# Designs tried in a protein design chat: VH-VL binders against o27280. Part 380

Target 1, 266 residues: o27280
Amino acid sequence: MDSMNVPEVLEIKRIVEESESVKTFIFSWDFRREVRPGQFVMVWDFRDEKPMSVSLIDPVRSEIGISIRRVGEFTDRVHGLSEGDLLGIRGPYGRGFELMGRDILLVGGGIGMAPLAALADEATARGMRVDALVAARTADELLFLDRLEAAGVNISTCTDDGSCGFKGFAHERLLTLEENHDMAAVCGPEPMMFQVMRILDERDVPAQLSLERYMKCAVGICGQCCLDDTGFRVCAEGPVFWSQELSRVREFGRYRRDPAGRRVPW

## First folded at step 17 (VH-VL)

Design B125 (framework fv_bamlanivimab)
Fold by ESMFold2-Fast, scan of step 17:
Structure B125 (fold): chain C 266 residues (1-266), chain A 119 residues (1-119), chain B 107 residues (1-107)
Amino acid sequence: as target 1 above (266 residues)
Amino acid sequence: QVQLVQSGAEVKKPGSSVKVSCKASGGTFRSYGISWVRQAPGQGLEWMGRIIPRFGRANYAQKFQGRVTITADKSTSTAYMELSSLRSEDTAVYYCARDDQYEGLFDPWGQGTAVTVSS
Amino acid sequence: DIQMTQSPSSLSASVGDRVTITCRASQSISSYLSWYQQKPGKAPKLLIYAASSLQSGVPSRFSGSGSGTDFTLTITSLQPEDFATYYCQQSDDTPRTFGQGTKVEIK
């Protein structure tokens, strides 16, 4: 218990470069603290602390991986680190994904593929058939294709600009794919997740969706996020939610909140 | 499925440079690296360095740092290894191989390029 | 640099024999070890990765084991096409390093 709230100072064992803007940092991990796909950790560079999704879970090697996109001052500093350097890690936090059935569809957009890559490893280890729809703005932003292929995952791609695979959005590509899945897991930009959720609901495929808003709220002063229609506390009940729970939320996929609580369209 | 095809044999003079190409066909570069490994006659395998063609970043073994330059042209799916200040000890077969960043395994391999350095 | 040492440097065997090749790392490399087969005049071919994972298309008579510093490649029933040189390789650190090779030759 104490270990979940106290940062452990860990050495960066290895760095994998996923794209020009994304790196995966690999650490030794004591699996007496179980980590599940869909959970996140707090990463501390001895100045600031930010939440990051766990993208690799390897109990056999006693390793975890954390994938970080370079988007600001904290992530720029972390991207400047080398193997052998130290970071503080605490957690894991949040709900993980649940697996059921024999057949799973993963739908990921951009960095949302990070938690889904860890889920793909677990699903394949359980003997599930895994289909992944990997979406990004451009080909250079498609993530984890190499890991998914190595794991035996059936991959479909789409890019907004048509530079790789289907030209268009994830939900448009999904309409052209087979419908035979026992469950789905979705992570990416909220508008993408909303459209994907609607298609999966019509196909009667139970889906779990990971909300990025949860991680931002966990870092802020309030530390608590509440969805308008249902009163769900995202930071307490998330970040992973079943699609039937999100279908009742007016703001999901339609607008977001700025730090002042004002509604802003996606 | 993916095949790596290398340029042909070279005979070079001491002090010159050699540039070997490695073209990926039947697939794409993706986020895999391309490693360069050499083998002198009757000797074992020696890793020289690698590049991740998608981003253009290269890493080198210390022994070759300053003499080797590894580059890639993503538009032609071709990686290059240039070795300068050649000596007779650089006579070897030079291989490119697709390099998985997570495991560090090499598969597939190019067919090899024989480089002979003679006076 | 991590040094990889193979034993033996060469061995003679007959078709049907069980062949064992060992590889020792100068420091712990966890399971970041691959095994390659090289036939005369040809590029190396990946057999095993992650110490014990069989590469797709490689016959099941090949197996790998070990972790940390000590690793083994086993060929349970040697076939004529298995006479070759075998190399281990670590990928735990850079530079990537290979063992010196083990030549498996006909008795």
Scores: ipSAE 0.687, ipTM 0.847, lowest interface PAE 1.7, mean pLDDT 87

Design B126 (framework fv_bamlanivimab)
Fold by ESMFold2-Fast, scan of step 17:
Structure B126 (fold): chain C 266 residues (1-266), chain A 119 residues (1-119), chain B 107 residues (1-107)
Amino acid sequence: as target 1 above (266 residues)
Amino acid sequence: QVQLVQSGAEVKKPGSSVKVSCKASGGTFRSYGISWVRQAPGQGLEWMGRIIPRFGRANYAQKFQGRVTITADKSTSTAYMELSSLRSEDTAVYYCARDDQYEGHMDPWGQGTAVTVSS
Amino acid sequence: DIQMTQSPSSLSASVGDRVTITCRASQSISSYLSWYQQKPGKAPKLLIYAASSLQSGVPSRFSGSGSGTDFTLTITSLQPEDFATYYCQQSDDTPRTFGQGTKVEIK
């Protein structure tokens, strides 16, 4: 509806400190505007507006949570806010994850665990068996482990430095897991997602991948909504894509584009 | 899994300060707060404040504001509660407890530290 | 501050009885309510969180219900180890606040 495109000024009800660089901001939400895992909102601090994935969806309590990593000027300002302060929120936007089958594998890296945490809640509420592979550079950067455990999720961890769980990258850990799953959902750094996708494709596991860089396409920002190799129009379908769509895109996992449209390796 | 172990009983003079420790073992502080709750003899539970140890952010109940300081040492996984300007009414068992940031429930609890304020 | 009021302040019961304890918040706390059991000389033990979620390891005879301002803890078929003081606690706002407690005594 029209109300989805107008920012609503909301009070920060609670702030959860997830890691040194990540906070989750919780707001009361009117669920007449439905929100699904995998969707994002535009967060407005009255100076700038940035897309952020929804990481908590609770219609019973009428609350949503938005997890934000401190990475630049906008996010530094938002991280300086306190409970009771105000932010503008517009949305939700984008396509959410689709659930199918009886069991699901979640593979998340860093802040990519944010939309997957919301998905885990929905999958467990539906009675699915949920396995999560949570990856980060160090133990201190692993996100949502306690929330996932409370939801009954079976957790595997890996860290680049070996400070928690398997020492190595998500795709290396995945190769040591021989569990069968009806589907998978993947979110994290694009090179990680590319490697994970290839393994899941070889195992004939259908996967959905969430591409943060395509969140802007869902709100109609031109110049960044067409994938090179396929001519696919992502502005109507993103940020969540099936692996079979991404396997045909030469750009995915190999390079990205800066704000000027130049190719930059990951 | 986290277990909380508190420092031993203290006997203090009126006007002095007491600092109680709470050491976590078996887990990390990254996703949890530590609440401090006291209980005077024969009385109910009274929340004093909490800290998120990994990030040093502390909040206090108004009754204790200015007298209580809650801190954490991340390297030793230890939280501290210091109460100053002690009065006989501060005689109580002081508990630390893990405080879930999303739900706010407390589990596990430390064994408690008896603080007696006596001349 | 949110005030939590329990009823009754004490009750007498026999083994096998159904026991009901109520807790009222001075304003809506949604479902941000926990129940604790405390035995003499011991730290409190979490029984229920999120108004109705049973903590792992807690017997199924314990259950919680309610939302908004009115909450109930129920113990079906009271056992000898259940004679204790029970506390509700809200976590919707800071400061966290507890009810005054309900002592469940042998009849």
Scores: ipSAE 0.647, ipTM 0.827, lowest interface PAE 2.0, mean pLDDT 87

Design B127 (framework fv_bamlanivimab)
Fold by ESMFold2-Fast, scan of step 17:
Structure B127 (fold): chain C 266 residues (1-266), chain A 119 residues (1-119), chain B 107 residues (1-107)
Amino acid sequence: as target 1 above (266 residues)
Amino acid sequence: QVQLVQSGAEVKKPGSSVKVSCKASGGTFRSYGISWVRQAPGQGLEWMGRIIPRFGRANYAQKFQGRVTITADKSTSTAYMELSSLRSEDTAVYYCARDDQYEGHLDPWGQGTAVTVSS
Amino acid sequence: DIQMTQSPSSLSASVGDRVTITCRASQSISSYLSWYQQKPGKAPKLLIYAASSLQSGVPSRFSGSGSGTDFTLTITSLQPEDFATYYCQQSDDTPRTFGQGTKVEIK
């Protein structure tokens, strides 16, 4: 019995509309199959499978949530579904975040706030002090602010266009915040994560960063999940990595790979 | 903090329609729903439906399906509840309230709009 | 539709009393249950959500408990401003439904 590798067909219990392009799909979940913040599942619409981060973990209610941004054919089809419709879910997969210390910082960009929202819930339930820096292109793309506020998280925002909070990028806002933390968790576009990591390294704050690149294949058969210099398989060894590990990866924050495996600058 | 302000009292004849407004002000750029709840004199609370103003999606209680229409105008941060084919039993105070999408609790509430259906 | 039944429909109490109000759902709603207070001529006010979470600014004498089908609102030391009607509400399914209300009157 390897129940995590067999898709379970689940009914969509509730759909939360987070933004014009992001929805959270909530399912009843059997917590005999444990799931932790930072892990992902494979979502199957009976045509294609895609990896999606778990954004809500609620063992008391026996529910998980999966937040999905509309970016292509698969996600367009999933966004067209209604409460009561069915999806296949298998997993969870990957290494989750580790919580340590008493005071933590979360830095999220766009949909990268999804796994961090689940982490915030766990951290606050443990009695930790949580500061979150939530970044997006515009105010309408800031995610999970109501949920973070309800959890007692101290929120700072920044938008590229200045429509909410600090005008600028996450790393620019972070430079104006001098609070020390026991750890940080970071998820968002790689260039953002690279700049944030450098600042946290200078402040001697250990950081965990979540990478969501090249995860198009099932665990165990995907060469495209490898990081260039280290050979790490994101779906097997990640997606969460410590900043010390990523500081040695030449491509992190500098290059991406196309479907043929060629390096392309950000 | 988000505040909800509703339009003023209405007196309507049977068979007519009423449209009540609910204007949201304050708060941050966040996703929320607006639920409409009515209360007849001396009676309890009755949920009519909700809309998520950012996205224009509305859901209705079956009792009101076909007679109620809930809409929103994003440019003015205003939600509307229109009830048609009014009957005497539609006499009530109509409330709008912010609806949390995850939990479904209602807070804050508008001050209420009294609608009286009388010939 | 999920039906919500409150007990009692009314009760009389004195300042300083412990008051308990019960709410029963016709099917399991997990912990998707809120409690509201309504004073005459006023809109309802949220007291408790998620069955047991106290809303910011609500006095600590109010507490909620329960899961599944049976829920309780407790006021540990009734104050003069607590004489009001109380409603439970489920949000596990659409439509959202309310209990019929419990009126707490001065003895």
Scores: ipSAE 0.685, ipTM 0.840, lowest interface PAE 1.8, mean pLDDT 87

Design B128 (framework fv_bamlanivimab)
Fold by ESMFold2-Fast, scan of step 17:
Structure B128 (fold): chain C 266 residues (1-266), chain A 119 residues (1-119), chain B 107 residues (1-107)
Amino acid sequence: as target 1 above (266 residues)
Amino acid sequence: QVQLVQSGAEVKKPGSSVKVSCKASGGTFRSYGISWVRQAPGQGLEWMGRIIPRFGRANYAQKFQGRVTITADKSTSTAYMELSSLRSEDTAVYYCARDDQYEGHFDVWGQGTAVTVSS
Amino acid sequence: DIQMTQSPSSLSASVGDRVTITCRASQSISSYLSWYQQKPGKAPKLLIYAASSLQSGVPSRFSGSGSGTDFTLTITSLQPEDFATYYCQQSDDTPRTFGQGTKVEIK
């Protein structure tokens, strides 16, 4: 019996509304099952099970938080739940982020800010200086700004439509920011992460990137979890990878897999 | 910094309603809630309810449910607390306060609105 | 509802004194406890949140401790501006509830 792979039925202790489309569900957690930023859990509503990033890790209070974006039938049902209702949770799964140095840059797009919010808490607790670039399509979808501000994080924002902060994409905003960091962590849409990675490489900043698209492979087709030429399986070796490893993968940021497993452009 | 500015003092008759406003000056309340807390003369603090202004969903203390309505107008960054069927026991200073959804503490407070219910 | 009980209800102290105020929850609230200071005619001011986290701008002579059901606010070397009423507040469950208050008055 592996307790990590057995779903535990947990009561929703608290619900935080992050945006029109995102909620964070907070549960009491037994930290004999260790959880680190960058890991994910499988959330079970007693009908379907889906992977979700852990966005809050609080061993002192014995709590975890799981942030869920409303995108389909499963997430619509989960968003309809109330405090006191039950969900099944199993995990955690995957490799977490590793922290090094004194200064960290976080670059998050949309729901990709969820695992980075947990990382910001850990980095801040360790006494690191934390700068965050938070990107979204519109101001209404910028996530975790209040939590990051409360933690003392230095925040830059950008939106595709210019409704908050810099008008443009994350990588365009990053080009206007030249502060050196000992490391970076990046999570968001793969094309965004690819462009950000290139800039960080030119600045000689080691980066870790979380490949959120492949978390669905835990319940899907195995071929979609494999990166070309390297043989990496995201569910086994990820979802977090160092930038130097991803720079050798031609598929990263350029191609995705369709349901038949064929390479198609983004 | 963000400030909360409340409407002015009110004197009301028993059985009437009062609606107090709370305007966020100098900032946008992204994921913060707004709680309403009252204090009767010489008494302690009593939580009435809260709203998350961006999303419009409110929840209330059981004691006030049915008499209190908390709303928000996102376009003006203003939250409202309406209390109906007023009684002399509702005489109090009413505060709005910024409510951290994760921690639940109140870090920014309005200046208070005195509501007097007299026959 | 979670009941919060403060002790003492009032105390008299002199400038320079060490003052302690206690707060007890009717059930475990982990560390979801905040302390506020209120002066006559003014709104409450946050001093401490998460049981022990000092709010930005609050003097270091204020400190909080405790977890579960028992919590303490300590003021080391009391200053003239510290004569006020102090409230604890739990945020572990809805409704949010406050202690009855502790009045710190000049001896």
Scores: ipSAE 0.673, ipTM 0.842, lowest interface PAE 2.0, mean pLDDT 88

Design B129 (framework fv_bamlanivimab)
Fold by ESMFold2-Fast, scan of step 17:
Structure B129 (fold): chain C 266 residues (1-266), chain A 119 residues (1-119), chain B 107 residues (1-107)
Amino acid sequence: as target 1 above (266 residues)
Amino acid sequence: QVQLVQSGAEVKKPGSSVKVSCKASGGTFRSYGISWVRQAPGQGLEWMGRIIPRFGRANYAQKFQGRVTITADKSTSTAYMELSSLRSEDTAVYYCARDDQYEGHFDLWGQGTAVTVSS
Amino acid sequence: DIQMTQSPSSLSASVGDRVTITCRASQSISSYLSWYQQKPGKAPKLLIYAASSLQSGVPSRFSGSGSGTDFTLTITSLQPEDFATYYCQQSDDTPRTFGQGTKVEIK
């Protein structure tokens, strides 16, 4: 009943091509509806609606950016749009990241760098020291490196195939990086986030993790509304969670649900 | 310390075409665009078009549509601008410039390529 | 196309002077405005982007201001190396367009 739940039809002001599979769509935004890093919006192409993380937040220009990876029919259609075309946007939804301390580590995998790019902008604007570990399968899938560099972020990269930076996975690279962070923020594939969380927990670094599956639940589109016996209401508490909260969830990083709702290993 | 290095000066006949290269030396294009901007003698700057070399998408100013083709070879980190059906009015210095996709400013410029069209 | 108009087209100044150049867009461009310096025979050099953000390595005597349609470049204490032509450029829409230039000449 409020303006957050009614889609606004907005013109695509600018399209930024981040990789062969990722584009950022930029829209004028009325900041009477505040947006925080880690929140998402529902993107409507007048046929289907999908949740997308906000990757750019610019109240001075009254603009937001939404980064979308091409993975299926909806995203293929959206990627076919041009500047000047229209999309429906509603939101924002979900819990955003919290910033604390002076030094932050960002760990992102693939499209998970999208909400972390917005967070990096806020952290650097606040005068924090920002280290980012950017992970992908290949060099061509590393996202936001130029934007992070322009923001003054200290960047480490890793790729599964060794085509850029460290050859290996994010958690393997993290083991070789120095400690000394007041907090961390993590977003990417759930198995990656689980391994990273374990290392940060051992180092006593409080971490916030953003879970894609909880974005869908927050708007009633996903059937996964309860987590184990912890009683977490996914719709009320996501997509950003503290590592202490997730360490009590039996399914996190270990199991997913198939279309029939059965638990299967990752 | 990436530099944009352009090909050398050209003298062309009216009706011919010219192809200017722009190589990223000391690095790669990443997700930057490459814009082409020309400047006729004693005149201001005129944007012709751009490409995002990593992805091959090109946009052109309507004035040059049909005469200009901008391409890129990702393997050699080189962008190209070809202008056909040359006229004396096309005599200019042609610059390539690194185009920030978010801001749209040109933070790194090639040294320029002088193209003279004379009969 | 968005038209960019600079004022003045030329000015004469002395070392140590405060120089102001204005740029007007034919429609609102928010803060998508950049300023360039060009010396004879050389490529343009970025000074300011996003209307007011100083490019790394550019002296602090250069500053930019404005939003919407009206923008200003200020040089607070003109130096001998600042005698050049200055251009504004909008990046709010395609095609990107430049002002006609302002030549800063020695008085």
Scores: ipSAE 0.675, ipTM 0.840, lowest interface PAE 1.8, mean pLDDT 88

